VHH binders against FH protein interacting protein FIP2 (FIP2). Designs and how they scored, part 9

Target 1, 298 residues: FH protein interacting protein FIP2 (FIP2), of Arabidopsis thaliana (Mouse-ear cress) (q9se95)
Amino acid sequence: METSSNLSSMVRLNIGGKKFCTTIDTLTIREPDSMLAAMFSGRHAMCQESKKGYVFIDRDGKHFRHILNWLRDGVIPSLSDPDCSELLREADYYQLLGLKDGIKDSRKEVGEVEAELTRIDIIKCIQTERVRFRGVNLSGIDLSKLDLSLVDFSYACLRNVFFSRTNLQCAKFRNADAEGSIFHNAILRECEFTSANLRGALLAGTNLQSANLQDACLVGCSFCGADLRTAHLQNADLTNANLEGANLEGANLKGAKLSNANFKGANLQRAYLRHVNLREAHMEGANLGGANMTGAIR
Key: E = the ipSAE of ESMFold2; O = the ipSAE of OpenDDE; V2 = 0.75 times the mean of E and O plus 0.25 times the DockQ between their complexes.

## First folded at step 1 (VHH)

Design d10 (framework vhh_6fv0_2)
Fold by ESMFold2-Fast, scan of step 1:
Structure d10 (fold): chain B 298 residues (1-298), chain A 126 residues (1-126)
Amino acid sequence: as target 1 above (298 residues)
Amino acid sequence: QVQLQESGGGLVQPGGSLRLSCAASGFTFSSYAMYWVRQAPEKGLEWVSTISSSGGSTYYKDSVKGRFTVSRDNAKNTLYLQMNSLKPEDAAQYYCAADQGYLPTDYWSEAEYDYRGQGTQVTVSS
């Protein structure tokens, strides 16, 4: 504390309605290449300032205290798996690479093998139009912002991989293990996830239009605000998944498991819901206009 | 006039291969998901495979996974089904069907297809 406090300016933040006070030093020093640091370095256009002196950021503020504790003291919080996944999504948005790595390391299982290729190795490979990573272990690497369209990740081990803002249009993930992976705002249009493990994956804001998720494990996944129009979800396991505000217009959910799935405010117009059990799903404000519910349990 | 015309059926020995084709006309083929369905004598319609309008997503009945491959050529308005390692149980009349943005995957969902062809016969015998 000695002389350091004399150089810091106070900042007031409104994160999705939650108010925080901190310093410019806290926001910029630990993660200097982050979006958050850039926002307060005078080189980034900030979100609309309120007339009451708050900088507004349109994000979920629930876990922002953990972001500030990381930026101030380097502390990785001990959280439940769902809360840890929510924090990872926020860390990815703000481009807090150190926090992402710290959380990723805390989730490493005993006996987990290190990735066979680095981010730089993948970038070198992508110079070709027909790169395949079938059965390769890429667990824990950061593949955010890359153009990986048409890439074949079938049978690959992709646990806790970062695919934020990645172009994965028509990419293949058949039987891949992508548990805990982050796809925030990724383009996944017409991708193939048949029989993939996406348990606890974060797919908020993704474009999954016409994607094939048949037989996939989607337990505990977040699809908040995702575009799932005409997606194929037959026999997918959506137990505990969060699809609040998702667009599932024309999606096929025949035989899907929806136990404790959250569809609050979701668009299910013209969706195929034949033979699904809806009693255990949360449907408040969902639009079911023209949905086929023949044989559904309600 | 909307028309779906299947071809490529015939007699094949168990373990053999056949490639079915479906020529589409009278509608915007590239805007429709396409389906292969089959019906054996004295049995109901059975869904076999689905392909999305672009060809990027495919689905298969469990008993044909790994043996059958569906594909399409939107420039030629043609749907294909490559059938390998054919079994006696695969003997049936095969139909192609079209649907705009909806994917029925059950025997009893024939009524949900926008268009269906007249079929091509596949016979598997030793």
Scores: ipSAE 0.000, ipTM 0.150, lowest interface PAE 19.7, mean pLDDT 80

Design d11 (framework vhh_brivekimig_d4)
Fold by ESMFold2-Fast, scan of step 1:
Structure d11 (fold): chain B 298 residues (1-298), chain A 123 residues (1-123)
Amino acid sequence: as target 1 above (298 residues)
Amino acid sequence: EVQLVESGGGVVQPGGSLRLSCAASGFTFSSYAMSWVRQAPGKGPEWVSSISGSGGSTLYADSVKGRFTISRDNSKNTLYLQMNSLRPEDTALYYCAKSEWIYDTSGYDSDYSSQGTLVTVSS
């Protein structure tokens, strides 16, 4: 296999005002199951054309150069923690699982807090029916695609842990520190996150039906397309959280902080929004049918 | 100690199928991309397929696309390659490799491979 001329397969991208030029092969081959690959392989992508044949994507273009370098050459950038966190959010949005894995590996090399147990140790514990990991430090490990239902992670240190497609039904995370952890498409039904720290966590596509998130720190979390029906979010801090397209039918948000939270296209039917300040939330296209907004500030 | 043990190779007729396995140990398997690389008699190593640590992303060399399927079972620390519609040109010693996330059709880190597994496609 050799690289051919890319001029005839060229794609022009406008990412939040930043312009990039690449090829269909670059966008589709390395991460074929990604949103980005789906957009350019003819798989159900809906995009409006901008001027001069640019495809517009309403995202922050600051780190898109690193995404293209990953897709083209398999290069994982060497970045500061804040920049890595920003890139991880973009990688999650585009569903670039290989890039997410590579950044996780990179972070371990630059000095993450050492985990007490490995992925293999956790697998062995589950096989012997040990389901209690209270207060254990598991920061930075990959627990993706495991069956961790009913596991007790209360008080655990879970910073930057990968829980992608993990079954966490009825798992406990009370007072756990899961800052920056990735839960993409995880099953979190009936989970207990009371007083947990989930700052910057990625929970897009998760099933959080009837989960208890009371008093949780959800600052900067992504819940895009998540199922939060009947979830308990009383007094949760959702400042800067992204809930675009999330289903919050019947959810209880009493006392939740929603400063700059994004609810575009979200389903809030029959949600309890009493005494909630909605002033700074973005509600375009949200469905509020039957919601209880008595005393809400608008 | 990082160890990779390949198995599942054999002799098959053109059009046949084989499933290769790679048992990994000595590292956090799910944290690394894994690749299959082959070396035909008298030729250098050729990259065949890669899979991300989570298993959500895969990519294939044009020569095997649509015929081979890479997969992994992170609970068993095992990498697989399902090979269908085998051709004489698929005859090679097949190795699995821990990936440094650098894609290159000629790039092969043999430090983590052992004996490999031989696939012979002939009538």
Scores: ipSAE 0.000, ipTM 0.081, lowest interface PAE 25.1, mean pLDDT 79

Design d12 (framework vhh_7zox_3)
Fold by ESMFold2-Fast, scan of step 1:
Structure d12 (fold): chain B 298 residues (1-298), chain A 122 residues (1-122)
Amino acid sequence: as target 1 above (298 residues)
Amino acid sequence: DVQLVESGGGLVQPGGSLRLSCVASGFTFSSYAMGWVRQAPGKGLEWVSDISSGGSTGYADSVKGRFAISRDNAKNTLYLQMNRLKPEDTAVYYCAKSEWIYDTSGYDSDYAGQGTQVTVSS
């Protein structure tokens, strides 16, 4: 039994093993368009257990109290830069745009550098054979023309980073946030972008041969003239992406979203296009010779 | 105005079942292919299943044989029957129209609904 008045307003949350109790109002009023608000906005759910038990969310619960304090009182926490980066990832997941803006504005007001390390710091790290930058915040720095092959940027925050002409062969970006980053003419052969956010990234002229982009967000990306031969693009979201003149020979695009994607003059010979909607894509002059289009909408 | 409203998610034990529903409005539902995509914690979108206007279905290899997509054009409703659920199926499930994003719309377009949370816990 819940022993308070307005029992129906109570919500029990289990965030990655950390338990929280709050109200529907707390979860829905301050950020009404968020994913959190959507979970509790009164949609019909046929799960009776969710009325009495905990709603489990498989996320890191370390900073969830700060999310609740923001939603309840509009408080932006005073945290170290690494902790702020962790909180920003959670705020992004829950689509808490007000919290994201508040944290960014708070750091801007203090005059703190968003990135944890400078270009020179990265150069020194790779000289001492440190190649792991998992979960590090490097947003906005210039990493152009460096040899960053085999470097692990998984879970890193890389928004608006410059990687022009950078050697990133076999680098790892699993679950990294590289929104708006510039990769012009970079070497990205066999790199791993599984589940990465590359929204609006500029990848024109890149070498992405055999790269793994499964489940990646590639919305609004530019791949003009890029080499994507044998790349893995299964379930990637290429909505509004520009792949004009790109080479996708033998690439696997199974289940990819191609809404308003531009493939004008692209090479799709031997590509695997199972279950893609080709009607939504601009295909003028594209070469589809030998492509597997089983289950494709054409 | 295109609206997609998902429901039916919840907490379930491994091996359990859930049926997701998506009520569509603002467009001629029967004329469009519809599908389900999911986003697991900390990951990008994964295509789960689709169904054409004519009823042809497709499934991701990870869910084939366990999930069944269907549609009721008279009710403007899309369904996903999820059987033998695994912890790996834990995700927010989104209903998607064939034109998921168009023009200058972003990734969080109103053509993919707000989603319904499915949590499979051992």
Scores: ipSAE 0.000, ipTM 0.086, lowest interface PAE 23.3, mean pLDDT 78

Design d13 (framework vhh_gocatamig_d2)
Fold by ESMFold2-Fast, scan of step 1:
Structure d13 (fold): chain B 298 residues (1-298), chain A 121 residues (1-121)
Amino acid sequence: as target 1 above (298 residues)
Amino acid sequence: EVQLVESGGGLVQPGGSLTLSCAASGFTFSSYALAWYRQAPGKKRELVAGISSGGSTVYMDSVKGRFTISRDNAKNSVYLQMNSLRAEDTAVYYCAAPTYEHMFEYGYDYWGQGTLVTVSS
């Protein structure tokens, strides 16, 4: 947890006899819905070994370096098929959905069009005030922690891109293909996602206040703990999306598709839900105070 | 080879301010936690402030509200902004970076040479 009262953010791990040290941020930011994030966010019981303070996990530690490299840097390792299968079993155990998808995508890479620009190329572009990447293929690159505010990614191919803790305030993603992209804890305030494809994207902990997501495909997206206050979600497809604990105060969901969407514990105060079909949505513990539900189907 | 180079130390009056800088090279800076330690003559080296790869910070109690640790991943640098300095803050300040290895925990293994901060009238 991030508090100034902590004396160290360092974590000591013993994975089946293999010892690792890392940080709470490394274990929690890239995959906040994972078992590892749950263990180190205070949601799971932990056992420390003796005076050195190791947390023991009874798993094979052979590939744990690759898990840490994924969590730290977003790197998908280049491994043999047997080693990839072993890593996939570990990723599944820890519930690292992004790593699982990255490994599956790496096995499909034969014949895929590679990204046109690297992380370093993007950094050079923003340093020279070039803020337009319209229609560019940047699939699979790591753009985490960069200041990409006001950048135009409209019509870009951004499949499986990493935007963890990236500043994307007022950035444009109109008609972009960002399927499977990871935005954990990114700043997306007032960004433009009109008609974007965000299928399966991970947006937990993001700041999406006043973002425009009209007509976007948000199927299977994770918005756990996201700030969506006053966001525009008109006609968005949120089928199978997870918005548990999200703040949607004042958000406009007119015409949104909410089939099997999870709003458990979400704040929907003053949200506009007129004519929305809530029949298959999960609303346990949701706060609907002052919401406009005129004509909603329940 | 990992290198950490501190700068910004000097003589300052009580109540004054200093900014310490640490320039790092030889590793993927953005992936590592970094810390500032200090050591006064005859005392143990102690953690002053730490910053994780994700920007989470920790501070020793006596500097909370006075010191701010920050990082600039584009410049491979970590900073310690020190305000409202007291005589008790007089020490050599060290920048530290960890070594991460599969078999062993090393904590903070890479250290700069230190920069002297003297708070006196």
Scores: ipSAE 0.000, ipTM 0.092, lowest interface PAE 21.4, mean pLDDT 79

Design d14 (framework vhh_7uia_1)
Fold by ESMFold2-Fast, scan of step 1:
Structure d14 (fold): chain B 298 residues (1-298), chain A 124 residues (1-124)
Amino acid sequence: as target 1 above (298 residues)
Amino acid sequence: QLQLVETGGGLVKPGGSLRLSCVVSGFTFSSYAMAWVRQAPGKELEWVSSISSSGGSTYYEDSVKGRFTISTDNAKNTLYLQMSSLKPEDTAVYYCAAGRWDYTSLYESSYDYWGQGTQVTVSS
């Protein structure tokens, strides 16, 4: 079991004259590629003009509480159209792509199938140990940073769900539709994804050790830097998938489709590659030491 | 010291069923990934099924999916393989295997500990 928190330190912010207090974790974890995260992760220069220990940002602070609520709890506020437009402009400035998408998706009402449960509903279910979401429609909701270990999402509709830094150890996704879902840095150890649809999902930096991905659709997925040691990928469709730098030591890829899959710099030591067509994959710098390639096409 | 002892093999007619058992001693059973691997006469080792250290994930070779079920009984330190709808091509010596470091793989060299095997013969 793992909880999301590696860095905690109080931060005082002055946003256009409005003062806020939060933590570095709140500012960096949910949207790690944002401009806001970059300001507080030590990766880029930080501008500080307040002598009272506040970091000054010359922006309209009217809706900044909604930005903090999104970064802390994954909450998309319910606002009037003018207020939503103002919040979108701030989200764009800080490069909060998840918040921008959440606001845009929350305003799509005509012809769209909305989730049956909200983030708050899921949290309440977890608190009461009701961990079965089999066949439920949860498309587009934010489940980031939650402890969802051992939960059953089999047959669920999970399109475009946010699972960033979520603990999903031993969770079940059999036949689930998770197309376009974001799993950045999630813990997916021993998860069951048999026959799941993960087309276009983002799984970079995930821990997928010993996960069952048999018969899964992984077309166009990103596994850059993922840990896939001993994972079961038999008959999975990895067409156009990016596994650059991934660790697939001991993984089973029997019958997997690797058309235009990128394994550059990947570790495939002791992987099971019998009867797999490797000519379709990009293998530059891949480590195949001890791999079983009997009958593989090279 | 770790030891694996298989039982349950025998002669069975096509369409029949058998349950293989592997009693484990010398380690905390729930700390190891477990597998069944078979070897038919004159053939290489073929991985059949594995189960994660937590028991939460199970994996199967395509030819046995829907016919074989792998399970554990942590209280008895025992691994099972329930085999149904057996076919002549399932004839083999079946080995129980355990992997350290929460390590599972279809590759036989990924398992550190092996039993002596139990013979399964499917014939008239």
Scores: ipSAE 0.000, ipTM 0.311, lowest interface PAE 16.5, mean pLDDT 80

Design d15 (framework vhh_8pnl_2)
Fold by ESMFold2-Fast, scan of step 1:
Structure d15 (fold): chain B 298 residues (1-298), chain A 123 residues (1-123)
Amino acid sequence: as target 1 above (298 residues)
Amino acid sequence: QGQLVESGGGLVQPGGSLRLSCADAGFTFSSYAMAWYRQAPGKERELVARITSGGSTNYADFVKGRFTISRDNAKSTLYLQMNSLKPEDTAMYYCAAGRWDYTSLYESSYDYWGQGTRVTVSA
């Protein structure tokens, strides 16, 4: 017989001596994973009007009005830098992640060192439509295990990004800066890396079949056990790269720089090696059966 | 027909609830990311909800707060709890499985698909 919701029940708060009145819905709905939501979503004993009790929280109440306005209406206040810093400390205490993000966004100088979007932002973008991240700064974020197939990262700044076990089939990275990024066991089949910077990137165990890496900087990259069959590596710089055990069957390496590159145990059957200097590469145990070595230095 | 079998669809009044199930019939369920897609008459197929092998969930904006995706690895079954159903939720609901932790809207990203279960929310 009881079908009524008690979520709109009144709550009286005493925040460091400052008194506020709101509802359970205000404290729980917008930030369900917050400390405030945890305190009130499972609370059985409520302050009744007849008892006039307050829930005491030993915090500075100066900016709590802004917390309630955020929770009620989604409003990010326009405050001075010192006041924003004080509000940010309170948002952190109550674990109001949405408010913390909103304050951070309102104070955003320029994305010189920091990524413009978070992992959660990328997930939301993908869920709404096919998304282009051309020229966006995503440095340092964790994009592991996501389906980012067909996504356009051309001209993006992707330094030290985690792409471990990510599906990047047919993704575009033309002229992107992905220095130091980690692609362990990622699917990079038919992806576009033309003129990309992948210096020091970790691509061990990746599927790079038919990928286009023409003119890319692959200096110091690890391709141990990677599948590079039919990949386009023309004029790529593989100086100090490690391709031990990699499968490069049918790959095109015309004009590639192989200075101190490690091809130990690599499969280069039917690869196109025209105009490459093989004397600078480590080729112990490499399979060169059917390779085109016209103009190569051995 | 397919390796995934959906059930639990039916006719329900606006504001009602349904629980959809998807049973695994031929692959290692616990290692796969799972998703629910839907297709209304004359509309494109769209992602409703996704759950990774590790249990992380994502929802389309139009179902947030109303639908809950969950999985039972011991029973090799995926669930979609649908609350506060609206006429616009009327569609064929499809279960999909992928080897990767997918967040994509692209159907081609999923390796296995079910035949669908029909949900009708009467006006």
Scores: ipSAE 0.000, ipTM 0.151, lowest interface PAE 17.1, mean pLDDT 79

Design d16 (framework vhh_6fv0_2)
Fold by ESMFold2-Fast, scan of step 1:
Structure d16 (fold): chain B 298 residues (1-298), chain A 121 residues (1-121)
Amino acid sequence: as target 1 above (298 residues)
Amino acid sequence: QVQLQESGGGLVQPGGSLRLSCAASGFTFSSYAMYWVRQAPEKGLEWVSTISSSGGSTYYKDSVKGRFTVSRDNAKNTLYLQMNSLKPEDAAQYYCATDMYFPEGSYDDYRGQGTQVTVSS
């Protein structure tokens, strides 16, 4: 093994007048695709070096300690709203995508999940007319058992919403954020979820027949016993999703990501599995009769 | 009738640990996926974790990954949530839930009374 070990791996930083000392490994390993990693992964002389051997970066250094703690130990700090916003701005500058995601997830739990409308407000709207909720924040509200068919939730924030037994036939969720939402036994036939975020959503027993889930994030979703016949799942991310016993007859999964997806006992008869890596999926007892696997990895 | 009885909540300081339990009865526990959900004051219900019927697959809310572990004992009809490195934002009433379908009941009828977790420095 080729390794390097010397004290020149240490880096002294001057961030807008605030001085920090760390290592090249700290700056490069956790977020290898970041701007910060790019600055320190090369063998080039840093043009921003100042007197005393510091690398100068013209940014606000107030929150840089939190950036180093994230890069070193994976710690997401618990901060006030203004301080979190300031740190998020710095994370964006340095292209620390993991830190940005961690801060956004942390902030959602500290009150950013508050809905703009209540269950009663929604009921009043649907009793009068079927209105659009495009771009509205409805996170955390209970919309169970309502008739919300044909409603447009595109671009809406729907994190942790209850849609249990809700009629959502032909509803639109294009680019909506429905992470953690509960759809148990909901009617989602012909609904539109293109590019939606459904990470960790609970869709057991749902009717998703002919639904459009193209490019959707379905990471960690539960589809136990769901009806996904003829659904469009092209390029969807089903990593860690549970589709045990689901009916996917005739569904189109071209280009879908199935890493650690559970298809045990699922019906995939006549499904389109072109360009899909099946080796990372759990397929015990799955029915693949008549499936199109052209270009699939088996 | 489905009955779910949560326990194990309490007061802990940040960085502390708690193990929650959910005793299930009235249905074939081993045939249904189970969930942990929580609700803090001034927040909506939040999904926390899912475990498949066999226990072979587990899923977590991003903010709890690496800190929380869901498990189940099908022989004892019991669901567990091991919570480590607790943060103030984890303070909530915790409920276990099932994806079992009851046409005559509401989804809320499947959750127990919950167990309160308070994290205070």
Scores: ipSAE 0.000, ipTM 0.262, lowest interface PAE 15.2, mean pLDDT 79

## First folded at step 4 (VHH; framework vhh_8pnl_2)

Design e1 (from a16 with F27S T28I D31I Y32N; at its last look DockQ between E and O 0.01; V2 from the best seeds 0.00; counts 0 for: pae E 17.1 > 2, unsure alone 60.1 < 65, grease 25.6 > 24.2, SAP .81 > .668, off the site)
Fold by OpenDDE, look of step 4:
Structure e1 (fold): chain B 298 residues (1-298), chain A 121 residues (1-121)
Amino acid sequence: as target 1 above (298 residues)
Amino acid sequence: QGQLVESGGGLVQPGGSLRLSCADAGSIFSINAMAWYRQAPGKERELVARITSGGSTNYADFVKGRFTISRDNAKSTLYLQMNSLKPEDTAMYYCATPSFTDYLKSWYDYWGQGTRVTVSA
């Protein structure tokens, strides 16, 4: 008699031709907001193959065993990168948020951080009012040519993000990690980059008028031909930065680190160069008319 | 030494008018807010009027509609039209580029050398 009750809880699945057996509890308890939970909790009508009692799901069954094992034991499998990506796609399809997070976390340990949002997701978001991406991981995504003015990216992970020709006027990047990001020809007027990491970023041709880059890591950045008029660069690290032909009129570089910085042909008229060390900076052709160089080491 | 050059100050009778000018030789004029300050003998420097890059204006309470701040971006010149002048308006008047953003408030004000205004009978 007890054997008949256990049969009632058994679920037979056909995943793309691969057959699996599990229980309702396995499908509904660990991930209650998942597609599988919805299907078997009575919330949705299940398409059952009438004759054999199998529920058919038209998906690749290759990694479904890992999904079931996750639901049973909460264990993230150790897989190759390609297989992990495949499993992640399946997890997304079934809306298994816990599994998705687990896979992502396991990859983080391997140094590959995936973006939390896609370009399409971002486009949808910016159509709404008061968009904030504070603390979000957007690493590696393409946001080129978008209007992202006034958007808050503070504390976000923006490694290797493409911002080429993007409007980011008055956007916030406080403490953001934008290492290797590409801002080529972007509008960055009045942006806040306070304490941001922009190591190795491409900022050539950008408009950075009145931007706040105080305490930012700008090591190895390219500012070739950039407009940095009245920019705030106090205590910024511009080691190995390329500012060739940049306009820095009225910019504040007080206390900035300028080791091996390239200012060839740059306009530094009325710039504040207080307490900077210019010994290792390349200043050929730079215009320093009216610059405040109090305490500067030449 | 700042590249802002004030002019137009002088001696005027009470009820008279003066027009101050501030010329900027730099290219940052059009992108910055500009302001007039004044400092009377023995007093602290005080804001008279401010104009943003977009043309919005603010005035000190003592102005009471007597002064008008304006700017010509093509000429990189700031103006202060002062009407109905009073003896209390006697001061050194300075042109400045104050910070216009909240996060840049701790930056700096760029000052000219000033022009003297004396209102006396």
Scores: ipSAE 0.010, ipTM 0.318, lowest interface PAE 9.5, mean pLDDT 84
Fold by ESMFold2, look of step 4:
Formats: sequence, C-alpha cells, structure tokens
Structure e1 (fold): chain B 298 residues (1-298), chain A 121 residues (1-121)
Amino acid sequence: as target 1 above (298 residues)
Amino acid sequence: QGQLVESGGGLVQPGGSLRLSCADAGSIFSINAMAWYRQAPGKERELVARITSGGSTNYADFVKGRFTISRDNAKSTLYLQMNSLKPEDTAMYYCATPSFTDYLKSWYDYWGQGTRVTVSA
C-alpha cells in the first residue's frame, strides 16, 4: 500500500461565497495540469494557507460541486443546456480539460450532432487561404486561442463551441446557431451576428464594439462587463440576458426585447432605446445620460 | 477540380444490404468532412450520415443503427454500408463535401451525380 495514498490533507475552499471541503489529492490527481492542481500541488503556500482557513476564489460557486465530483470520481453530471454551458465556462477557467471533454462527450450521448470538422482541420484551412465555413456543423469543438478574424460562419451550426480567447474580429455569423457557445475573453469587434441564435451564450468580458447583433436571439446570454459600445442591437431578443456592468455607450437597442434583462450598473450613455419596454428590465445604477428613449415604456 | 463519383447502388429486396462508395478524383477529400445525402422523388434532399476527416460520425435519426459511414483517406473513398434496407430508403444517394470557396451557394455545395438505390415493395 502507498502511504501517501492513505493520507488525507484537508482543503477548505470559498468559491464566491459558497464553501467546500475536499483534499489535496482530489484537487491534484485527476487533472494534474489544471489551475487547481497548480495552486495546491506539494507544499505550495496555498496549501499551507488552506490549513488556516478558507482559500477564496472569486468565481461563481453554483456548479463547483460538479467540478469536485469530477475530480473525486470522474463523474460527468447530466445537466440542462443552460447549466451545462455555465459548468463549461467554469471548467475552462480552471483549465479542466478532462471535464470539458467529458461534458462534450455527454452531449453526444444526448444525440447532439457531431462536428463535421476538427480543430486541426480548421487550423489547416485558415493557414492555406481565406475560408468560409458557411453552413458547416462545428458544434462542440474547441476553437479557443485561434485567429479566426474575417472567417465566414454564416448559417453554421456552432452549438456549445469553445471560442475562449479567440480573435473573431469582423467574423460573420449571419443566421448561425451558436447556442451555448463560450466566448470568454474573445475579441468580437465588428462581428456580424444578424439573426444569429446566441441563446445562453457566455460573452462576459468580451469586446463586442460595433458588432451587429440586429435581430439576434440573445436570450439568457451573459454579457457581464462586456464592451458593447456602438453595437447594433435593433430588435434583438435580450430576454433574461445579464448585462450587468456592460458598456453600451452609443449602442442601438431600438425595438429590443428587454424582459427581465439585467442592466445593473451598465453604461447606457447615448444609447438608442426607442420603442423598448424598460419596466421589464433591471436598471439599478445604470447610466442613461443622453440616451434616446423616445417611445420607450418606463 | 475534384469530382465526386458515387457507385454501388442498385435494386434490393427489403432487409437486404448495399455498400455505396464515393471516390474523389480530385484533391479535396482528405481535409474535409464528407456526407451522404438522399433525395426521393418529390422530396427535399436530406442528410443520411456525415463523417469528419478525423473520423467523428453523425447519422440522421431515420437511419441510425442500420447504416455505417466510413472513409479511407489514403484511397480518397467514402463508404456507406446500408443494412436492413426498407422501401422508404429508395432514393438517389449523393456524396457531398462543404464548399469553402463559394460564398454565394449553400454550405454543402460540391456534389456527385448520385447513385440510385431501389428497395422493392
């Protein structure tokens, strides 16, 4: 028997106010290349501080139990599409590659259509000439950390694609289906999303300056802290979207659906809010200086 | 310029089997997803199965379990093994690949001329 395999060294974690208790072995063995393994490997200072109290990580703890169960036992949870997308975002943050792969494999068990091209195929295509992936199915693939600027994904099926840290400047997504895709730290400046489906997509902190989102489905999207200056959002459906702290200066939201949209602390200076219903939105602390609200319901 | 050529169609009894082949005389096969589509008279063309260059497969609900798509990249050949054939499988069968260079056409835009499969009633 190995002596170290029988030893339990406790770790107390506070993930955004939610408290967890686990072991060093759990945090380090299954995903040795993860952020958590790096923080708690061996005798690092974080391991010593965990014995004195809770180690705080400023992330949403809602799904952290699933991360711990994956690290403990390799269990992939069966989650609804919105919850699965949220878990994928946390898995990406902690660099939990095994969990990301497992979640994508579980989508195949549910009958989700597999991608037509691999990440390597995409890389080869963009190296040889300007490419159009019009109507292609790339659902579930990892396109993170690529330069896909100017690429045409119009009419593509891009459900649950990983676009983290991807340069998508001026890329085209007209009529594309990008439901549940993750754009953490992506550059989407001047992208064309006209009539795209982005339901439940995670766009927090993204650069969407001057992006065209006219007629897009943005239901349940996260735009927390995103830069949407001068974006075109005419007639977009932002039902249940989270735009807390987003910068929408000069954005055009004429006719947008704002039911239960969260604009807390958002910058809406000089935004065009014609013909919107603001009574259904959460506007606490939003800056509306110079906004055009002609025909808006307040 | 690649040209996709389907073969292996024919007349079979219900419950029979056929193996369709699609050869690419050009150079596009090895880096692209490939698909089989079918079109019955008076119906729209519909996906049967697809396979990526890396081997990931997807099947339409109506054929799942009965058909197997595969590819041999060294021979530039796409296959569709069709088992337990039913009369409703009667159609023209096409192999197809995405067109990455034609921004004005549909996304599965490079097609063969088709091979007919007839399952007798």
Scores: ipSAE 0.000, ipTM 0.140, lowest interface PAE 17.1, mean pLDDT 79
ESMFold2 (binder alone), look of step 4: mean pLDDT 76; pTM 0.767

